# Designs tried in a protein design chat: VHH binders against c4kar8. Part 11

Target 1, 263 residues: c4kar8
Amino acid sequence: MAELSTPSPASPAPLDGGRGDELEKFTLRGARQILQLLQDLITHRGLITAHTGGGHSFMTAVLKVDEERGRVVLDPSPDPQANRRALAAPRLTCVTQLDGIRIQFPLVGLGEGQDKGRPALFAPLPAEMLRLQRREFYRLQVPLAHELSCLLKAEDLARKPVEVSARVIDIGAGGVAVVVPTGAAEFVIGGTLPACRLALPDGEPIELDLEVRNLNRQTQRNGTEQLRVGLRFAALPRAADTRIQRYIFKTERALNAKARGGL

## First folded at step 1 (VHH)

Design n37 (framework vhh_7n9e_1)
Fold by ESMFold2-Fast, scan of step 1:
Structure n37 (fold): chain B 263 residues (1-263), chain A 125 residues (1-125)
Amino acid sequence: as target 1 above (263 residues)
Amino acid sequence: DVQLVESGGGLVQAGGSLRLSCAASGFTFSDYYMYWGRQAPGKGREWVSGISSSGSTIAYASSVKGRFTISRDNAKNTLYLQMNNLKPEDTALYYCARQTYLSEGFSSTPAFDIWGQGTQVTVSS
């Protein structure tokens, strides 16, 4: 169904399991650390998107941690079908955030029952929780007024060199997402674009190598098709990293000041 | 500044209709998937509907399918939710939210989805 191809509405999709080796340094396996993180989610009333597989998910929250019985208690969905899918699933993948930190963990062996006379879902405590540092996953949504662009050195269908000026829509410590007209160039996931030029305010463009990580096609209201391209910094010199980080922090502070009606 | 502002909520009789709006500012609205979610009194937040950047792909929660219609006007940077045949169980604070895409395999995800403050919908029996 085309309608069902819409991504999970409540949060970003779970991270790719094929990156287990790269994610190990961000994985918590200590019982005390896991209990503390779950308690922090309770204290901050963190909303959790629980993915049940097959493109299905529901919104939940940790109600309590039963340390003595080694289990977590979750708020059931008001949708009975979502609860049935969750109970039938061999595994839930739970995704949430706390103070800008992405948290992801599996729950296996979900059951239902009651907590203090109210319906609840129960699962054993997870053996591991992924906690990604703010810098690693934070993406600044680039203000339109900044007119950030990246000149991409790519190839057309005939493998001839082409240069494409792409609008930068988000930027982080590890990469950028850009938008290009569909058909402007050929992009292959895993391919490298050498000597691209990222234009930041207050200086010369930064020359850098970009790896294509993700492609998403979309149609704009005016009928124009655009390709969203996710690009990873293949090798980022310290000077370039410092300048990108400075732009992100400066822009974030300015946006936070505006959100508060700042002076 | 990036902002989402919901409006159009209110008190309505069961079987009635309401149209919610969400005004987006500070970002290129036409580039993003958008969503409506809701939170009922004493309950957790649940998603209601989602719509792709172009408007061509739409999804609904089973509880509202056939009764609610999501739409967007990219020229006005506005997201809409037309709610028909409202039921008391639809009583909730309704939010709009923005989904952000990140590079696959980069191990980077959005630090957060952008959520509005919400607009209250109360359906009397």
Scores: ipSAE 0.000, ipTM 0.128, lowest interface PAE 17.7, mean pLDDT 76

Design n38 (framework vhh_7n9e_1)
Fold by ESMFold2-Fast, scan of step 1:
Structure n38 (fold): chain B 263 residues (1-263), chain A 126 residues (1-126)
Amino acid sequence: as target 1 above (263 residues)
Amino acid sequence: DVQLVESGGGLVQAGGSLRLSCAASGFTFSDYYMYWGRQAPGKGREWVSGISSSGSTIAYASSVKGRFTISRDNAKNTLYLQMNNLKPEDTALYYCAAGYPDSEYLTFGESDYDYWGQGTQVTVSS
């Protein structure tokens, strides 16, 4: 059990149970594998959501791996408040995707400085990285050109019914992640949003019930704050499931074909 | 300063009950998933229970299901664990933790934790 993290203020020990045991086989702990994966994120300019705790996150990217100093170099937020939250946090939880594979890893001991004359954030190399290769964990990053949206039925801050058109940023077999302007509506984790409408590029909107699974306030790279909402399909009809799966497969094939044809 | 303070531990006979409390300060308690974990002497840390920020989503480890009940009072910034039909195997240091679920995949007690309490000792005699 020498490979399990030791409890500390900066790096708490994982609590194992159910899902945690299953995740072990997707956890990378080899230094060479970790370095290679970080390098792949740099090569593909993978956007990373860095969660700072307290419901806050910001968008970043790995700019460089400094093997001599054993650290990663991250792109800071243009919002000074987001950077202050990150530096004060006991850890960052970094979430990204590479070729449809969800990647998650912790960073502890974040500092700030300069890289090639530009502001940068630095952290020691992570001791472990999670790489979820199973199709049930797959999330398609929705191309901006598709303008995928979901009309949410929610309540505003005064508890009045409101309809919010939210941009869909990723989609999978079990749900969607959407972006909502801060203050547009109130969401409660575990709450159900009935009769929402998911607009796919082909055909009429799909009516479905969504359950709020997670909430995160994100500071974008341009300094704009948005609320990211993770939504689970509470009761997905077979016809809707088929259309969503078809969209995912069709879009994935098109993106892969475009990438291969680009060179 | 962020602080989680556990209380309610003690010595109890097998078959007895205890109610643990965790008082939170220095962060927005109502935004966080809250968890109870435990560590028995000579054992690793074990996840016991988790509760969503609203209290609507709750999960338990199989070893405590049906015996323990997690709850929270967001107005009082307090997390609770009602422990019934205690067994000698339940003897451990019990601690609360605060964590924010990063993704749909990591929604119950399976994520690293942002904040930890110091723990309260529970001893169950046979």
Scores: ipSAE 0.000, ipTM 0.185, lowest interface PAE 12.1, mean pLDDT 77

Design n39 (framework vhh_7n9e_1)
Fold by ESMFold2-Fast, scan of step 1:
Structure n39 (fold): chain B 263 residues (1-263), chain A 124 residues (1-124)
Amino acid sequence: as target 1 above (263 residues)
Amino acid sequence: DVQLVESGGGLVQAGGSLRLSCAASGFTFSDYYMYWGRQAPGKGREWVSGISSSGSTIAYASSVKGRFTISRDNAKNTLYLQMNNLKPEDTALYYCAKSEWLGDYTESYGFDPWGQGTQVTVSS
């Protein structure tokens, strides 16, 4: 077979990985990101539902990624009719899940052949992969080793401006939860904290406005009291949203890889 | 600010060798996983090789495995790519990139930031 190039991106993007509509922030377009996600599907033996159009689909899996030829190798259906429909289709829409996150990608130019003497289906590497999560509900527990912090601009009990460096304990697409020592600042549910700064490993702190959504007082194992504050991202630029989503996705993958190692 | 400066590219005949260097500044080089990537005219970006912060974990794209060797000198804040048995298909702009992660984590999505690059042209 001829060597297949990986699909070119529309332009070499900065690390942001694509911008545009609501779904674009969940779309992976980087070659390394696509290769890593496909390898994750192989490692987890993820079952893929491949939709061939006309209400037809079949179950498949990624058997391997052929980086030299720029293509994926797929497990053919045991149903010969399903394979014929797939080969005749202008596009496959592949849908799977990895740790509860929906993953969807197109495959165009499906062919058939053999891999190590066994029947296989081949397609060029997808130019994009969608990782779709319900934004409002997802929370990544932040690893302690990341030392993720958010500098909060709030008021103390005397209504004097105060800056509090709060440890981020969880993060989602819609906000963060932080822990603050009891009495460090006054928080009002529904109140806005302007110009706070969220520190991520991938560059400069993100300046953002946070809305207080909930408050929970808890006593820790050592007897000290902490205030847990749930904060919503009030006005998040797309670039900042993309950085947060990328941090969440990469950290989740790293944690899953570590867990598979038995640590 | 992070700065990566690639050098060592040039014109070479098929079967020849080149050594690329990447001088890093603006961050603690020894704390990060480092990568080489490349982009040929009319092609997408391609990951070439990566090396953990300590140098203990190394990976290569199958297209270059056995021909290229990645290494690092943490005392000099420099990343290297030794390229042997070069092929016309290796013609590309080569980029140095740092991981978003601290430490030896290798399983990340993407490269950031890529430097300005160094051009490698392999003639037949």
Scores: ipSAE 0.000, ipTM 0.110, lowest interface PAE 19.6, mean pLDDT 76

Design n4 (framework vhh_7n9e_1)
Fold by ESMFold2-Fast, scan of step 1:
Structure n4 (fold): chain B 263 residues (1-263), chain A 125 residues (1-125)
Amino acid sequence: as target 1 above (263 residues)
Amino acid sequence: DVQLVESGGGLVQAGGSLRLSCAASGFTFSSYEMYWGRQAPGKGREWVSGIDSGGDYTAYASSVKGRFTISRDNAKNTLYLQMNNLKPEDTALYYCARDEIVGATSEDYYGMDVWGQGTQVTVSS
């Protein structure tokens, strides 16, 4: 017992009254429940976005659960720089979806090595996993075949107005996430992009104001790096909200039918 | 009856160029992100390049950035890879793949959805 200065056990971030109570209701802390959920992610090859901090993330997956050693084995990124960022991070925040349910969990103490001769990342089993079924936390991963785009009104690096057509990668009740080409525009967290146009598969583009909420450089499992911009709907008109919710519902229903052997 | 057929490989000298083609059929080509990957003998598969459905966004592995150019012709249902300044290290079987559809269900977590048989590229020093 030479050193008693462990990193302060991360107290769970203080839960915000009512919101904290809602999140707590959806938090799994049973070891068997956690193991079952991780195994479900393995079985379905669930893609996980691992946030490493500093606006960076990478795509991974759980390869296996080592119950004897109490750890998970993760698929490393094909980008060595993404793996270095992950290993340097004090904590990863892992986010995924399974059957339309949002799943989120922390990993602390990430290491690297090999599993059966292949590079792998290792971390202790998470002490908790969040499993959210509430509509306001639901993010529909937009099917690539739908080709959703949003025309953004932003500024370039020289502060001149520019219009950027961005691919919509996820959508929820409160906003969208889009992919933009590197250097196409400069985004300021908290800034408003007025009169943007969201193109859904059916009907005319929806004109709406968007607020920049986050910026993230994500390395995908195929090795591509994307700038992802999280955008919040500002003062969304009721008709637009109805169209967006209808799109989410129809798409979710179609994908659920696929899961039941509709293909 | 989804099919991807690669062509354009062959033997070339270091510093040379090749253009690979991938002819797609049996699906709405213009709706899918497409990839080029490669596998050298005795090595794992390496992702090389990707292009979105409209051809507006491209990405490259660091090993080929600046030397290779991915493009597509949605009217012809064809994906291309222009390879310049080829190196012996580029010797591999090159294949095209259709991206997975990632959605709200567990079935969308499959990975690369459709792979072709590949076309061999051999670069002599």
Scores: ipSAE 0.000, ipTM 0.108, lowest interface PAE 16.2, mean pLDDT 76

Design n40 (framework vhh_7n9e_1)
Fold by ESMFold2-Fast, scan of step 1:
Structure n40 (fold): chain B 263 residues (1-263), chain A 126 residues (1-126)
Amino acid sequence: as target 1 above (263 residues)
Amino acid sequence: DVQLVESGGGLVQAGGSLRLSCAASGFTFSDYYMYWGRQAPGKGREWVSGISSSGSTIAYASSVKGRFTISRDNAKNTLYLQMNNLKPEDTALYYCTRDYGLSETYSGFEPYFDYWGQGTQVTVSS
């Protein structure tokens, strides 16, 4: 039939290795678990950022779960263009928080209509929802005052070994993001940087192997280019893991205390 | 609409070569990192190779490093995979995929892919 859908994989998946396997233990696939989590988001009035691809997103919320029709009802954006982008997107990636836990889920087949006479967006119930413990995927924005750095063991354009001291801009249980000047070294996604040195304020630098996961070039307002590099801990000793977690916890507590006005 | 159409697969003897092509349409191809993935019978999807938007940054899975070469032609909106010294364990359906982009969707460090083609079958006989 001419109107039959061509079968194709609808869901994006991590293709770049073992982190995809790690995420499986945080993935909910039971229908009752999914329904309960969605209901918890309604009860707590959780705001959802819905990513429509191409760098676009909009704020929404789950208004209700329609169990009879197997769908969620979402609050449309007050921006009609955002709604048009969402409806045109083959997939939404929804990101929210519940009690400090990051929750992510896909929505496929978004449609529009009305709920109780008001505009609404509709999508089939997600087949899976990801609940990420803070420890695994939290990224601490590193305070500039900490001067956190990582000495990278990399290669230049001529394949000569170079050492680059990179400023750490964020850090989590699984890795760091760093900033380097453009042209300082060559980075390839999936490449390993052995014996790099992460300098934390609380002791000796930590020697560790890093895997390049992401690259982003950014032009500053002064015209200077910088390269942002996402780096995964390829092999992290337990003592190093403990020190990194302590740094994150201590720094987050200090930042939260400042945000609360010293309460 | 976004379309990725793979071609160039077939039946080949061990030690042989094939060149895969992926014709992209419906988006600005030159703005995206592109990847080749594969799925062998009874196995999950696995990453094979990736290439940056400009073509200057390239990476390979350890299983194919030194045997496969990824390249792109931004003027033709086409991604290529040159496969040399093929082994029976390279038998799989090969997919062209597009990078999800800069959203920290699951962890901030994982490449997630938002579009997959139908794939092209590669069968390597011993």
Scores: ipSAE 0.000, ipTM 0.168, lowest interface PAE 14.1, mean pLDDT 76

Design n41 (framework vhh_7n9e_1)
Fold by ESMFold2-Fast, scan of step 1:
Structure n41 (fold): chain B 263 residues (1-263), chain A 125 residues (1-125)
Amino acid sequence: as target 1 above (263 residues)
Amino acid sequence: DVQLVESGGGLVQAGGSLRLSCAASGFTFSSYEMYWGRQAPGKGREWVSGIDSGGDYTAYASSVKGRFTISRDNAKNTLYLQMNNLKPEDTALYYCARGLTYYSSGWTPSYFDYWGQGTQVTVSS
């Protein structure tokens, strides 16, 4: 959804790695699925941040789902100005989480009234809800023992092609962070590194196009400099996505076992 | 082009205070959620704090809650982290980031689409 891809006063900032096809697979449009998710938010008393545009937001919660009238009942803000902004807004963008899963949904046509004699806000049921699994925004810190690497296809300071083997320090569904020796290659934010090779355990290296998202220079204890490079997966094949997800889940489970006194 | 520049780090004794700043440019600062993260030598990145676009909602990692305060000045495109009662365990490179988070009682990791070079904080025992 293009409206979720661009931050504006009327929308929350998009998640890194969010794109039409990727967001689509996490978008719920079935009436039953939407009703169930809203009911889960009620049951767990989930706090919702409702963005009204113009940099304004307030905390709310779903109090009730009225299936017969096709609407949700929301807890109004204790701040009257926040409620006035919400009612004046053409849409609310609601953001919350349930069991570490990001949930976002729009509400259009907000009204005010009373529910059982108490002030309430009302809106039609959302036509869609975005439900992003933990892995979609989680960054796994890669254990040093795994020796995970990515072979980068880059340019040196003279703009000649170079291959740099970079150690992967963290990995998520949207990309990796790597470390390289300072001066090994030139990186430009927004630049694309084509045909890089990500080495994961159990299988062939994955060939990927990577976009440079950020750069951080760090001096090591021995006085040498390293460059930390944040890289976004520009076009991730389904098989590669599956392998990355499997690695993340497997490693997370092993780390959780250690945290609980596992050896 | 998006740029984030941190400052205000240094050497401080345990129990002391520091105030970090992050100067943002190349985007509409007032439209984005902003964060502070940190990384100690040989360790992965740890999320520290987040603040919404309007400055109305803040969140903190349990390790810093009650000691650190995040704030922003949208007129100056600047993010701040006031760090009080510093501990040796707070020694790390601190960096600001643009991204997305949740405002709930528990912290959940999120994606950062841009982050700065960082400013070093060293806390002596």
Scores: ipSAE 0.000, ipTM 0.101, lowest interface PAE 16.5, mean pLDDT 75

Design n42 (framework vhh_7n9e_1)
Fold by ESMFold2-Fast, scan of step 1:
Structure n42 (fold): chain B 263 residues (1-263), chain A 124 residues (1-124)
Amino acid sequence: as target 1 above (263 residues)
Amino acid sequence: DVQLVESGGGLVQAGGSLRLSCAASGFTFSSYEMYWGRQAPGKGREWVSGIDSGGDYTAYASSVKGRFTISRDNAKNTLYLQMNNLKPEDTALYYCAAKYSTWGLSSPSQYDYWGQGTQVTVSS
């Protein structure tokens, strides 16, 4: 286009997915995961922007998931032209958000009919869904009561191997921040700490490799100098990723419920 | 003190290539979405491309899709734009811009920081 055009918040544009393998880690292909995510969109009344091609889109929502027949039921547009474009399109690209996470999925083979006497659009269940989370910057402050720790395998200032039990102060989908006393170990930005052990409340410690991303010196209230170390998860196994995400989700729900004052 | 410094512009013939760089300092680069925008002589500003804080998601204006590639190196606090198959209509001042990261690659309507730009001229 000729000049700067910004999409409104009500009409989010789909992201270009030309990176292939890099998006695979955010792609849900399991039937159970897809069904759960679609049900979450129903429960939270997620408003969906459906792109029909040629710059056209309309607002819809998932009204129902029919697992037995393998289909979704969508709210039709009040604009009959939008519905005609959707039915003629070979593919819809659906974009929405759930709890700040961007969700995108294709629908192919859209049909028209009725659900309980009301007009509805129908489509087969998508074979894949993108769940786009920002791994690097998202951080959940770890409650002190959880006493999360990470056993770091590092080197001291003389380059001798040392194990440091560090307190986890924040955690995200992409990493943790820990605090250690100044001088307990040497950290280099970009350096890898192999076979560290992250202790979560439920189950055995998770063994993982950590990459040093940032270093920040802090003087504590008691006058002790401590080092805050930001650590990125490297090559995180799927089972470990699931456990970390479950902990984050559960803790965030509990904190959000508490913040709303007891209902 | 926040600074964004673009480099790599110049004169190139149609069909040629250029790689632009944007060096960032004075803020936590890895927490910001980064963008390339451009302004042709006598015209308004046009956004070109965007990349999220982690480098996992990209977006492109339709006029450059398939020809340009945006990337970033958070360890070097540097943003890049690889420009291939350049056309005379790509002639513009190219500037980088930073916006504090939110969920999803946001609309490039307002930026927190911008650079002064680097000139790209494509001859026919």
Scores: ipSAE 0.000, ipTM 0.133, lowest interface PAE 15.7, mean pLDDT 77

Design n43 (framework vhh_7n9e_1)
Fold by ESMFold2-Fast, scan of step 1:
Structure n43 (fold): chain B 263 residues (1-263), chain A 126 residues (1-126)
Amino acid sequence: as target 1 above (263 residues)
Amino acid sequence: DVQLVESGGGLVQAGGSLRLSCAASGFTFSSYEMYWGRQAPGKGREWVSGIDSGGDYTAYASSVKGRFTISRDNAKNTLYLQMNNLKPEDTALYYCARVSYTIKSSTGTYHVFDYWGQGTQVTVSS
């Protein structure tokens, strides 16, 4: 199958609810945090895409938070059919962005009524809101010329320790993606690889504990199979974080300069 | 700052063709997977086509497969959508979007978008 799947009709695509273990650290559950974030959406008039399921969505905004009644007031769609679909939906998935922060939250039990004499949609306050800053998910594609590698300390199929030198194909503030030959080691989503060594062009390798987040089997043009492994930095010292960010910034600037030159 | 600016829309007769462009600036375009989406009057948004960072893989919604072609020019920081055999039901506001990251799960593949443009209007008369 191609890496890029057929696009979902729901747009922008909501974050998968089954990714709770990976997204939990970005999930706000405190009542004051939720109220403050909703108020920020009101203040900045954040435009929200509300997904009603079945490939349908509409544009809305939070008009008001009613703390006493524990509910949000939403701007209805000018399209009556969109409002009918929303009211019939068991759940809305709301997606928006403020200043590079991606925000997603569910609304259950949507109703209609009036606010100050104008039509409005109402829903109970969400129990949780997902808040992701852009830098937490940004990935730099690593130039092949940099020969960035990560020495992984893993286990083989017989649970014997093995060291695998893996090529780093992308890197961000939260982790790296690497490629390894299929069968070189056994990886388990959620498993920790201790004392791995990330080699950057400048200075000594960085010793890191890495958590396995994603696995994707790929077939190369020559017919060989490789495993793409997404790895999260489990514990990142400030000095290591600074070095990684510096590498990303310098490389991105260099790539932008080459692109402008037609290279 | 990140900017995505669409162009190339307009009024066209059924069976006609249009080529849309999306000019990207403020980021390393060649590092990002890109998508085209659309929204028709009275309809929700739908994603039309996507392309990976290198242009090696593409995807299309079934409604446009065989009629539309997505492509990119990383040297020019530009995304394209070639639309052939246009139908009245293709009438919509077309916009491009940048994929921040992708989540793969048992229920499917989900793209998290962080930026999208204001769009360019395509109107197909019967």
Scores: ipSAE 0.000, ipTM 0.127, lowest interface PAE 17.0, mean pLDDT 78

Design n44 (framework vhh_7n9e_1)
Fold by ESMFold2-Fast, scan of step 1:
Structure n44 (fold): chain B 263 residues (1-263), chain A 126 residues (1-126)
Amino acid sequence: as target 1 above (263 residues)
Amino acid sequence: DVQLVESGGGLVQAGGSLRLSCAASGFTFSSYEMYWGRQAPGKGREWVSGIDSGGDYTAYASSVKGRFTISRDNAKNTLYLQMNNLKPEDTALYYCAAGTSPAEYLRWLTSGFDYWGQGTQVTVSS
């Protein structure tokens, strides 16, 4: 199968394989970090939705972390059926929120007992916890009317310096995705493009260094081929970060206002 | 009142084809990237495909690449998934989602963050 072949230079890591890797960078595995996050959930009285599989879930909370025994103590459901489903499940997926940050972790080996004379559920400490901030994942689809562009300083096939004006198709706190005509320049995943210029609708272009993160070749409806390039901001001055965030929030607000106005 | 309504699922034999549709309302469909995801009994949630707001750029999971085609009709506020050469392992409930980020599928995987429709069931017999 073609999908089993070595990925082309446009995609050394398939998007489906990259899905797990996208979660990996937000995953905590240090015992100290895990203990601290669980203690923060206790301190802030965070309610947890525990998913037991088969579309079933119940509300719980971390009552205690027993560091010496390597266990968490959870509040059982008032529904005995929910507790039975949880105890029978091979794993629970626990989801909660702390100060706008989504936290998710698995629990395996759930048991029941008592804590201070009251029924409780017990599980070994999770080996990992996912900590997601909306800002880290959010990408604005750039309206075509904005004609947002990024002037890339790259090399052509002959390793000659070339400047390519690429259309920005999405933008987030961590980077942009752009489209480039096939053959206009060569990109290497992990390579750095120095002193590129991002043009926002207001103000002068922002000078920034971009790291190539992914490549994807696409055929347009008119039959022309384009290369979609994912680029990470290698370093951003605070002023540039502020301007990019302002553009994102302002544009999202305007898009939401148009949707509501169309009512 | 964002609504996404999936349809077009059904029972089909291995090697067969189905076309799924997702009717969108309550938001400016033409401004959003659209996605298909699926969940099978006993399996985790899986991203299947994505398409940008203009329909110019598409992406697919390796498991479906070459067999499935995502498309959209912005005039009809409808997203499509043409599924060819279906395999028993494609049996799942299929969902569509709208977003301004490739990470919308991650929100679906973690459940309860963004809106997903009820889904449409695809069953592929051996």
Scores: ipSAE 0.000, ipTM 0.107, lowest interface PAE 19.5, mean pLDDT 76

